# Designs tried in a protein design chat: VH-VL binders against q3z8e7. Part 30

Target 1, 156 residues: q3z8e7
Amino acid sequence: MVEKIPMTASGYKKLEDELSTLKVKRIDVIEEMRLAAMDKDMRENAPYHAAKEQRGQIEGRIKEIEHELKYADVSEYTDTNTSKVNMGSTVKLRDPKNGECCTYTLVSPKEIEPLKGKISASSPIGKAVFNRNKGEQIEIEVPSGTLQYIIEDISF
Key: E = the ipSAE of ESMFold2; O = the ipSAE of OpenDDE; V2 = 0.75 times the mean of E and O plus 0.25 times the DockQ between their complexes.

## First folded at step 18 (VH-VL; framework fv_denrakibart)

Design V5 (at its last read DockQ between E and O 0.01; V2 from the best seeds 0.00; counts 0 for: pae E 9.4 > 2, placed apart)
Fold by OpenDDE, fold request of step 22:
Structure V5 (fold): chain C 156 residues (1-156), chain A 122 residues (1-122), chain B 113 residues (1-113)
Amino acid sequence: as target 1 above (156 residues)
Amino acid sequence: EVQLVQSGAEVKKPGESLKISCKGSGYSFTDYWIGWVRQMPGKGLEWMGIIYPRDSDTRYSPSFQGQVTISADKSISTAYLQWSSLKASDTAMYYCAKHKFRFTEHSYFDYWGQGTLVTVSS
Amino acid sequence: DIVMTQSPDSLAVSLGERATINCKSSQSVLYSSRDKNYLAWYQQKPGQPPKLLIYWASKRESGVPDRFSGSGSGTDFTLTISSLQAEDVAVYYCQQYYSYPYTFGQGTKVEIK
């Protein structure tokens, strides 16, 4: 089975953008290294060593991003099926008791942003809603007990 | 506009070596996987393998592993398919094709070359 | 290997009539995490390279006429031409790109009756 790295379309785009930025930075840092290397005392050249270290960090991140993009499970927004909750889906949950709603987006581990409602599919909420249909009632286990919600809406 | 232009038809004898080419243009060649597909006369399509030009990472079909070599020269946006020793059974049309998604290994073919006819006969 | 089997091998349909081609995979090509089927359909006219028609089992490639549609999930897929036109005479292939090798079906020849 082929290794796949699930991610949202937006996440994919962000990685592309970051990659582009890093490639530019790499060029700049290499130039800084070149300039610093013109100093006679290379061994004690702090600017050179700093630039070299930065290059290493940039190159490491570039490699990581390229790997993620290479094995990404990518789909375009226009091609997203919103019939069931899946990776990249935004889900609106409604409490049947009080009518309160909350919204979550299922994302890959690297895309998690709890403050923005971006959660992992492996989270308690993610597991509860994954592969569910609109209108279904789900149960979420929390330390205080079991919460019940209805999937009010699914979008991408 | 995306284009894949393949080298011309080849007439060879058994035992001879051959290297055919596929040149991509109109897109970032290094960023998309490119594949080869065989079609024997009057037969269906056979997936041979794909290559990522950026780092030359290659995937072969088991049926073609060791039988052919897929390579790429990113400096001239060209992918290659080669045989060290041709057989009569290698007579076929060979297509190169581009993956849809940038960088992504798991994709379908959105653009195809015009094909290269290889004829191997005594 | 995932084996792709199309049916029928050949199909003759009158102009304006519906053409239906089936494709079965020996294993599921559905990626449940994204609810996507890694299945494509190609059209190959005589003397031409294949042309992409459908991707993700049911999505039409840009420029493909509306009369072409793909459906199915898991292991069973269908390509439908709602109203066959003269220019639709070709061999059609399904392909899975779920796992290596990315295998094709044996092809279905569509002709005018």
Scores: ipSAE 0.373, ipTM 0.742, lowest interface PAE 1.1, mean pLDDT 91
Fold by ESMFold2, fold request of step 22:
Structure V5 (fold): chain C 156 residues (1-156), chain A 122 residues (1-122), chain B 113 residues (1-113)
Amino acid sequence: as target 1 above (156 residues)
Amino acid sequence: EVQLVQSGAEVKKPGESLKISCKGSGYSFTDYWIGWVRQMPGKGLEWMGIIYPRDSDTRYSPSFQGQVTISADKSISTAYLQWSSLKASDTAMYYCAKHKFRFTEHSYFDYWGQGTLVTVSS
Amino acid sequence: DIVMTQSPDSLAVSLGERATINCKSSQSVLYSSRDKNYLAWYQQKPGQPPKLLIYWASKRESGVPDRFSGSGSGTDFTLTISSLQAEDVAVYYCQQYYSYPYTFGQGTKVEIK
């Protein structure tokens, strides 16, 4: 007999959203630690140790949420087959002004290849699309202003 | 579009090993349990087990525990069913199927692969 | 294991007539205090994989014609096809997803008289 964790639809969604947010934070913190670790003097510095502590807290909370979601018993799931944009998602963005499309895949920092459309979740485009649904209009802040796109499609 | 694409039909001899695959696309592969179902010729459906690709947590039917291995490679969105030593009684159609609900193990199947026919004969 | 038993093993029904398939579980698949039955029905046409019809014993999956309905609770469940059509010739399976293993019934073949 498996154990079930009773949950409302809104509670389930809150955990999903928190999980997505934490996964982005984890990526950022791991990158901060990687950069700091390249400088030995930096590894014995407050910024490195602060990021290491934050990573531990984030990973602990992620484990808790993943456990609750794995054993959740929710009668009113609202999942779609496309789900929200997350790590590993390929997102197609459409410019509503001219109908032009571009495609990006969210990857880890070490796998970034911007010319091939592989971007991080912390990039301007990545931040704008993360945790968003198909059909949402998003705004991307760049040095020259604000760009508007519509999430045309999400694939994995 | 959600798709589960299985590897092609196999013809094998008793005692040989075999690994068949099920590639998921159009959804977040690591967020959903994947199951395997056996259907022997002219017979009904038998639930074999499920796997959660994120951490490879696996649940087997007692009827299949120790007889087959269910695994997944999340880097290529693929689940596997494998035998170390095939028997003639393993001749069947094998389906993979995805749980409907994200994360939870408590679900029915909504999408099914096309099936992989495995024939084991001397 | 929860044993799922279907009846009849096969039935022949005239076009446009009602077809009724029963499924009995060896243990209740009703979740306590929620009146939620962990029971699904699948249709399998020859040479095809199974297709989901009904979940939670009575809820119709999107795209399934409304002539298909599920009913029952606890240990006794029924799939009803209110007006059988030619494309409904298939084998129908119930499945419980209350506890591992998530067993299927043995199947019921539905044919046109």
Scores: ipSAE 0.006, ipTM 0.560, lowest interface PAE 9.6, mean pLDDT 84
ESMFold2, look of step 18: ipSAE 0.000; ipTM 0.497
ESMFold2 (binder alone), look of step 18: mean pLDDT 94; pTM 0.952
OpenDDE, look of step 18: ipSAE 0.192; ipTM 0.710
ESMFold2, look of step 19: ipSAE 0.005; ipTM 0.509
ESMFold2 (binder alone), look of step 19: mean pLDDT 94; pTM 0.954
OpenDDE, look of step 19: ipSAE 0.221; ipTM 0.722
ESMFold2, look of step 21: ipSAE 0.000; ipTM 0.516
ESMFold2 (binder alone), look of step 21: mean pLDDT 94; pTM 0.952
OpenDDE, look of step 21: ipSAE 0.024; ipTM 0.633
ESMFold2, fold request of step 22: ipSAE 0.006, 0.006; ipTM 0.544, 0.554
ESMFold2 (binder alone), fold request of step 22: mean pLDDT 94, 94, 94; pTM 0.956, 0.954, 0.955
OpenDDE, fold request of step 22: ipSAE 0.260, 0.011; ipTM 0.721, 0.593
ESMFold2, look of step 24: ipSAE 0.000; ipTM 0.496
ESMFold2 (binder alone), look of step 24: mean pLDDT 94; pTM 0.953
OpenDDE, look of step 24: ipSAE 0.033; ipTM 0.635
ESMFold2, last read: ipSAE 0.006, 0.006, 0.000; ipTM 0.573, 0.541, 0.482
ESMFold2 (binder alone), last read: mean pLDDT 94, 94, 94; pTM 0.954, 0.956, 0.955
OpenDDE, last read: ipSAE 0.000, 0.015, 0.010; ipTM 0.566, 0.583, 0.573

Design V6 (at its last look DockQ between E and O 0.07; V2 from the best seeds 0.00; counts 0 for: pae E 13.9 > 2, placed apart)
Fold by OpenDDE, look of step 18:
Structure V6 (fold): chain C 156 residues (1-156), chain A 122 residues (1-122), chain B 113 residues (1-113)
Amino acid sequence: as target 1 above (156 residues)
Amino acid sequence: EVQLVQSGAEVKKPGESLKISCKGSGYSFDEYWIGWVRQMPGKGLEWMGIIYPRDSDTYYSPSFQGQVTISADKSISTAYLQWSSLKASDTAMYYCAKHKLRFTEHSYFDYWGQGTLVTVSS
Amino acid sequence: DIVMTQSPDSLAVSLGERATINCKSSQSVLYESRDKNYLAWYQQKPGQPPKLLIYWASTRESGVPDRFSGSGSGTDFTLTISSLQAEDVAVYYCQQYYSTPYTFGQGTKVEIK
């Protein structure tokens, strides 16, 4: 068996949505190809060749997405207890010293988006909060020392 | 509405070949794995194998590997289970079942066929 | 292969009483990185195909009454019927889908006392 591809439920859904969009786009591009082929010599028909190339790109991406979805290792989190931080969880951390809050979402390595607060469960923050409960105080080791945070909220 | 409709009951003799079918409707057939489960009379459920109709990727239980063939025709939304040579011990109810999650190999089943009773006797 | 063992094989419970079915796997079906158990429960009534009750060990399938609940983690799992109803008479199966082959338990027959 092919190795499973870990991803969040949200990531899985995102891929599904993208797939749906691409399938529709494929139909449109095929129609564009048809129309272009009707009006000009095929050998010098730039619109036709462009559409054909785009179709190829779309089909390639569809194949990739279908592969990822086929072998996805994903769990449904809609009914999951939000009492503990888990993969796919969004965690709000509060600094008890200054009251500042940060929000992070634990995601798979392929889904990491630091600018959006999407971090790996294997990151220092991810490790610190994983399987922790709301209200718990956690410690994060950084080069400058140890940071203290309270898990204020957990959501999906 | 999602439905799996299986072919009718079969009465066969040992040595005969058999192919039973499971037709899916109400969903994108080629995007969900479909499995076969055996249940001998008065016994429990046995996972036989699964197939992904889109590309016919198939996995068998070791107990059924080489004993049966699972196939699918996505053009008519139908999965098949077949024997080349039936044995009396193949007498059982056979269920087809749909994976709950689209695309994935997570093999828990949310919809089931009504079952096909196969009786093999001399 | 992961062997699934249910206990008891048969259970008689009075109407309105709690029914508890256990399922043990020969190895863990917990995906630790996600804290999810690859375990499902099915109900099979006489003359009918199985019906999905629980997946991911504790998530109820849509339309399943609240009296059904799944619990456990790793290798030990439990299906609980908080208040047995007449329509709950059936054989119940656990199934792991952690690794192939995706094996079932031997089943537990639940009857009314």
Scores: ipSAE 0.034, ipTM 0.640, lowest interface PAE 3.9, mean pLDDT 89
Fold by ESMFold2, look of step 18:
Structure V6 (fold): chain C 156 residues (1-156), chain A 122 residues (1-122), chain B 113 residues (1-113)
Amino acid sequence: as target 1 above (156 residues)
Amino acid sequence: EVQLVQSGAEVKKPGESLKISCKGSGYSFDEYWIGWVRQMPGKGLEWMGIIYPRDSDTYYSPSFQGQVTISADKSISTAYLQWSSLKASDTAMYYCAKHKLRFTEHSYFDYWGQGTLVTVSS
Amino acid sequence: DIVMTQSPDSLAVSLGERATINCKSSQSVLYESRDKNYLAWYQQKPGQPPKLLIYWASTRESGVPDRFSGSGSGTDFTLTISSLQAEDVAVYYCQQYYSTPYTFGQGTKVEIK
């Protein structure tokens, strides 16, 4: 019998994003340690010891996340992987007037981060794209008026 | 739009090697487990195993462990089923199928390939 | 391994009548909570690959007619076709996806009487 760590699809995605961020941060901290070690007196090198401690925390969290992702049991995720926009989808919208693009990801309410393009399905943009296909032109109602976009790409 | 397209029917002799393929399209191939199911002539479905194409983590049925190799090449969205030495008892229809749930091995199959008939006879 | 046993092996049902297929697992397939049963049902018509009907024991896949329903929990499960249609002639399989290997039942052939 295999014991698994239960989580939602959105929880799994959050862990993946955190892992990616931590791996980048690990590189930076290793460089900070190397630069701090260029000083000749390591016994009084507070920047080196601070970076070493930070690296330990990052390594520990990475190990924990990798374990959780490996043993994840993602429940309540019902994605059929259709061409239609659904929860967890990343949508690229193109303004047909000027060709400018913007990207949004439909996330659960706890994961909303509008400045990073993480929006809910109940937001004006979320409502407009939900259950729509690639290539459809959509109309988005915002406080400043009505905007027109074309769904250029959907990824999951 | 989601499709699993399998390689064509094969006629082989005992002792020959074989690698059949299953190409996925219309979805994020490396985020879903994909599996192989055997159906012998006139018989039911037999779960052979599954693979996660992102890292090639693989589970085999004990009945098939060491008898076949399941592999995937995520760069071309293709899974494979391979025998190093075919037996007459390997004559069957082989289906690939995609898990519905993303990431987890605890899922069921929502899309199936068309099947690859493998015939092994002298 | 979790053994999945279907009954009956074959049944004949008049058009418009109810068909009932049972599936019994050798171990509970309830995982993470008592409300999530890792059981699916498939339909296979001659010359075709299997098609998903039901998952989580009772949830109908998109596009599957209302006459198909699943029920049961733990070790005992049922697929019901409330009013058999001609196009429902097929072999039906249950499958557990609780623990590998994700075994299938032996199949139940449904035909028109």
Scores: ipSAE 0.000, ipTM 0.496, lowest interface PAE 13.9, mean pLDDT 83
ESMFold2 (binder alone), look of step 18: mean pLDDT 95; pTM 0.964

## First folded at step 19 (VH-VL; framework fv_denrakibart)

Design W1 (at its last look DockQ between E and O 0.03; V2 from the best seeds 0.00; counts 0 for: pae E 17.1 > 2, placed apart)
Fold by ESMFold2, look of step 19:
Structure W1 (fold): chain C 156 residues (1-156), chain A 122 residues (1-122), chain B 113 residues (1-113)
Amino acid sequence: as target 1 above (156 residues)
Amino acid sequence: EVQLVQSGAEVKKPGESLKISCKGSGYSFTDYWIGWVRQMPGKGLEWMGIIYPRDSDTYYSPSFQGQVTISADKSISTAYLQWSSLKASDTAMYYCAKHKFRFTEHSYFDYWGQGTLVTVSS
Amino acid sequence: DIVMTQSPDSLAVSLGERATINCKSSQSVLYSSRDKNYLAWYQQKPGQPPKLLIYWASKRESGVPDRFSGSGSGTDFTLTISSLQAEDVAVYYCQQYYSYPYTFGQGTKVEIK
């Protein structure tokens, strides 16, 4: 049994739509590469190299989306007030050693913006906080050891 | 229109091999998991397993693990169920069915094939 | 494996009366929310493949008559036929799709009278 990836229905739909768009773009980019490759001086073919780079980005993103959709467990945000972290929750984490806080919002994989604190439920932080209550101490495993945080606040 | 068309009825003897097919049409075959369900005469439905045709990833019920092989050929939009050595107890109706949701293995069956009757007797 | 147990095994109901079929799972099929149960109901008429009726425990599939409804949560589920019609003579199966293997109940045969 593989690890399931929780996501909202809207997040799942956004990934489906992005995948469809990327597959169409891939077809277009492969054709651009084919046309550019007809140029007999390919060593200095800037259009070919640009299309090749774009194809690499597209193929990588397609692989990510296909993995997430294959193992998705879709749930809906409920209107029930709970203290537990869920999809769409914003959590404030406090480092008990120095009191510093950081804030994260659990979003679908398509909505990830790490510099803005929007993370997936499958990230190390996301996994650690999911389904946890305010006031719980959590541990996040990183290569250099284990980080400890306290869930100081949960909002939606 | 979505269709799952299975191969015809089979009459076999114990010890023979068999490969039955399920051809999908009217949808993107490689985007949906396809499963196999056994129904023994006069009995209920038994989930046998599922396959993802894009990469051939498969999951089997423990009751069928090692007893059958589930495979797919995405180039011809066809899933297969096969036995290397049939037993009389394999006499049953076999249905293929597709998951409703694209990509995810975590789904239920929305379209079913017509069934393939396999009869194994001396 | 999650065991799905239906009751009764068979049920005889007069035309126009309510038919009630129960399905109990050996563990909860409510994965991550109280409003999403990974439970489906199928109808199998004589000589036909199964047909999807209900998914997510209570959501009716397109083209399924309003007289079919599903309810329940967690481990206890019910399929209700509010006014039995002659064409509803069939065997009904519940199925969980919460975890592998996606097991079926043993079936409930619904008959007239």
Scores: ipSAE 0.006, ipTM 0.537, lowest interface PAE 10.2, mean pLDDT 84
Fold by OpenDDE, look of step 21:
Structure W1 (fold): chain C 156 residues (1-156), chain A 122 residues (1-122), chain B 113 residues (1-113)
Amino acid sequence: as target 1 above (156 residues)
Amino acid sequence: EVQLVQSGAEVKKPGESLKISCKGSGYSFTDYWIGWVRQMPGKGLEWMGIIYPRDSDTYYSPSFQGQVTISADKSISTAYLQWSSLKASDTAMYYCAKHKFRFTEHSYFDYWGQGTLVTVSS
Amino acid sequence: DIVMTQSPDSLAVSLGERATINCKSSQSVLYSSRDKNYLAWYQQKPGQPPKLLIYWASKRESGVPDRFSGSGSGTDFTLTISSLQAEDVAVYYCQQYYSYPYTFGQGTKVEIK
């Protein structure tokens, strides 16, 4: 089951605005790619690849935003101190089948580092653990199926 | 944890076809390019090519263009390297490797598979 | 193709001493617009896959000891191990990713003297 992503109305609007901006920027970057590809020195691919990289980043962010908007749970902002997984939380997940553990930290989009376990709330794992409590069992949908984990620990 | 798990060692004869695999886990498979690197026995590393699993965009080294096929099945987070007809000279260790950063084509690899040894002999 | 040439092919260094490996590219791998050198260094120990040490010529990968450092720009690059440790015995490779095909150096074997 896909979990909703809590956010404020203001946050929702900001995402919409960012999405619009990124779509425009994508067009510009595509043009840069085109120009770079037209360079006579095809052996120097760095400029083209740089532009393509930027396109990839833009497209990735667009996808993330679209996901957040799609599954947004818009509500009033409440500053509550809870023991639930929130932004900035580090969560330890345990596989109940083999006992293997993974650690993830929920971070802002700008701070995403998947290889270091820094993930967005909009990620599959982020969605699964967000606003959950220690001890809860969660399900993560992956292309290969559904993974089950237990939230073993939450820290900041 | 990020892992790349490759298929087991292969012993083949010249002329036979082969497809080896590299399964990624612990990260968003579709967001990172996967590369293949050949290392002949006692020799250095050779960049073969890369694939972007999201859309299967692929780049080959000219030395390997037409000699191998790189593909990916994102539904099972798996990349492939295949030969239609193996040669004795294809005997080598083959590594799959993951690009360090998302969405970038810059092939510097932070995680590597354990390697697949391919032996081709008559 | 950009040819990467390392020197020396092999290096024997005493424990605790400095090891220096050079890598020269046949063409510049500096992208001036970004002020970045598209150069990486790897370490490969016997029976293991390569391990990323340095990227962008001088940026150390996470978890890599401080004794490893990368320097250089344009066509000339250097990997330095400030104080060689026993666990540093390996073959080291430079790699350019400035243009296709991406290419590796031939490798430098580092051993303990």
Scores: ipSAE 0.035, ipTM 0.592, lowest interface PAE 4.4, mean pLDDT 88
ESMFold2 (binder alone), look of step 19: mean pLDDT 94; pTM 0.953
OpenDDE, look of step 19: ipSAE 0.032; ipTM 0.664
ESMFold2, look of step 21: ipSAE 0.000; ipTM 0.476
ESMFold2 (binder alone), look of step 21: mean pLDDT 93; pTM 0.949

Design W2 (at its last look DockQ between E and O 0.02; V2 from the best seeds 0.00; counts 0 for: pae E 15.9 > 2, placed apart)
Fold by ESMFold2, look of step 19:
Structure W2 (fold): chain C 156 residues (1-156), chain A 122 residues (1-122), chain B 113 residues (1-113)
Amino acid sequence: as target 1 above (156 residues)
Amino acid sequence: EVQLVQSGAEVKKPGESLKISCKGSGYSFTEYWIGWVRQMPGKGLEWMGIIYPRDSDTYYSPSFQGQVTISADKSISTAYLQWSSLKASDTAMYYCAKHKFRFTEHSYFDYWGQGTLVTVSS
Amino acid sequence: DIVMTQSPDSLAVSLGERATINCKSSQSVLYSSRDKNYLAWYQQKPGQPPKLLIYWASKRESGVPDRFSGSGSGTDFTLTISSLQAEDVAVYYCQQYYSYPYTFGQGTKVEIK
């Protein structure tokens, strides 16, 4: 049984778009290699070897994306009556010691943008807040120790 | 002169099998993808799938996957479209068409067959 | 699947006047590294197979009259017949060949007023 990969609808679409683009690039590169290889002397030149290297990179990325799409679990949070953190949730965390707040949004691995507060559910913060209620105290493990926060608010 | 010549019109009953043909001439048949397009009476064009005759690599539209078989016999430069059990909803004109570019599956159709009308009725 | 939507479904144009057909794709068909739009236009007259008019969105196939032109990029494309002739009465289809399945638009019927 293979574990599912949690993903937003936006993240899934971005992977589909990248896959489509890569499949087109792959075909162009394969044609360039086939043309170059038709003459044995051309097969040993720089254009052939450059195309072969590019093909390897493209094939690797395609296989990675196909795996992620095959095992994607796309869930959208649209229920207005939920109090629990889930994929797509935006959480506001309050430090009980100084009252300072910070805000994070749980997104798929391909949508991660830490400087904008977009983190994965598998990150230390994501693991700590997932499936928790507003008002709960959470602990986040970092190399310097354990940080304490209170879930101030949950939104979408 | 590039030509795609399709087999003649067919009148069939539901449940019968059918294999229609498309013979290519005037070009290197095995080095170009060839595809099938359905046009139901009074309707638009529907891409069914393509085949690379050299090695029989085949791609189907999801709408036709498992509904038809696309094949080729490169020794006689002929592509085929086949049903194991026809339905009345298979009544349509079927075109074969050749990709413009050698080797690549990413192409438009530059030459079309004349079409094969398939009528399925009791 | 990339959905191709043509507009209008039908249009009537006076002889010698301009006919304009639009085609919109549900996602981009521009292969930006080669600067190519994977978009073709076909003409189909009654009782005939489709005939290729335009490829790469804007390139006219050999033997196609100068009055046919294609334009647009990405998701929005246009086929223009600058001076409609009697022999141009047909159904016109756009098709993307960017990703499988290579879908067609629903067609636009062009008639003489």
Scores: ipSAE 0.000, ipTM 0.481, lowest interface PAE 15.9, mean pLDDT 83
Fold by OpenDDE, look of step 19:
Structure W2 (fold): chain C 156 residues (1-156), chain A 122 residues (1-122), chain B 113 residues (1-113)
Amino acid sequence: as target 1 above (156 residues)
Amino acid sequence: EVQLVQSGAEVKKPGESLKISCKGSGYSFTEYWIGWVRQMPGKGLEWMGIIYPRDSDTYYSPSFQGQVTISADKSISTAYLQWSSLKASDTAMYYCAKHKFRFTEHSYFDYWGQGTLVTVSS
Amino acid sequence: DIVMTQSPDSLAVSLGERATINCKSSQSVLYSSRDKNYLAWYQQKPGQPPKLLIYWASKRESGVPDRFSGSGSGTDFTLTISSLQAEDVAVYYCQQYYSYPYTFGQGTKVEIK
């Protein structure tokens, strides 16, 4: 049995969208192949071979996406602030000492975007907040010591 | 509207082969797992197995492994359950059911067929 | 395999009264990382296929009346009908979808007293 593939709802949606796009593209490429095949010299028909290769690439990607969607482990959307931090959660952390806040979204490894605050659940911050409740105080180990934050808000 | 329509009731003798069908409509048939559930007369529900019609990936309950074959023809949006040699103990209602979502973590059944009654008697 | 055990096997309740059905799993069906219980409840009326009532232990399927509720976590789960109606006469099943093979409880028959 294949292991589940963790991802966010957003990530899942992106895969669905990509799949849809690729299916359309596949039709187009097949048409290009058909047109190119009308040429008398198929062996030297670069457009045909290019289209054929592209079809192969598209088919390969489609299979990959279908596999990921098939075995995806996706968190459901919830607007409740009483839920624990989970995959797909956006967490607002507040420093109890200075009142500064930071926001992070827990995502799968494939979805990491540090500049947008999208971090892995396996990251130090991710591990610290994962499966925690709103209002809890967490500790993050850093080279300079231990940072403390309060989970001020959880959203999806 | 999502619908699962199963083939009609079957009356068979022990040793005979049987293949019953479940046709899905109103949704993308290849995108959702479809399962088979047995219910013996006056008894509870038994999970038999599931199939992903897109690639025919199939999982069986150990209790039914080797006893039945689950298959699908995605060209006609139909899933099948078949026996090579029926036993009297195979007498039961058989349901096909659709997973609510495509991904395996949401593997509960939201739509069910009407059931196929299989009676095996000498 | 995860064994699902329901209790009671049969329940008679007066109209308008609360009906409570329990389901116990031999192993936890809570996925801690997601804080979700992979547990569903079904209703099966005579001569009909099962109908999905609850999933994720406590989420009602669309169209299911509010009087139906699911609760519990880990290995102990409960389906509650807050005010039994005549149309609620049925057999109810719990089902885990935490791991293959999926397994159902033996069912609980709910009747009107």
Scores: ipSAE 0.023, ipTM 0.609, lowest interface PAE 6.4, mean pLDDT 88
ESMFold2 (binder alone), look of step 19: mean pLDDT 94; pTM 0.952

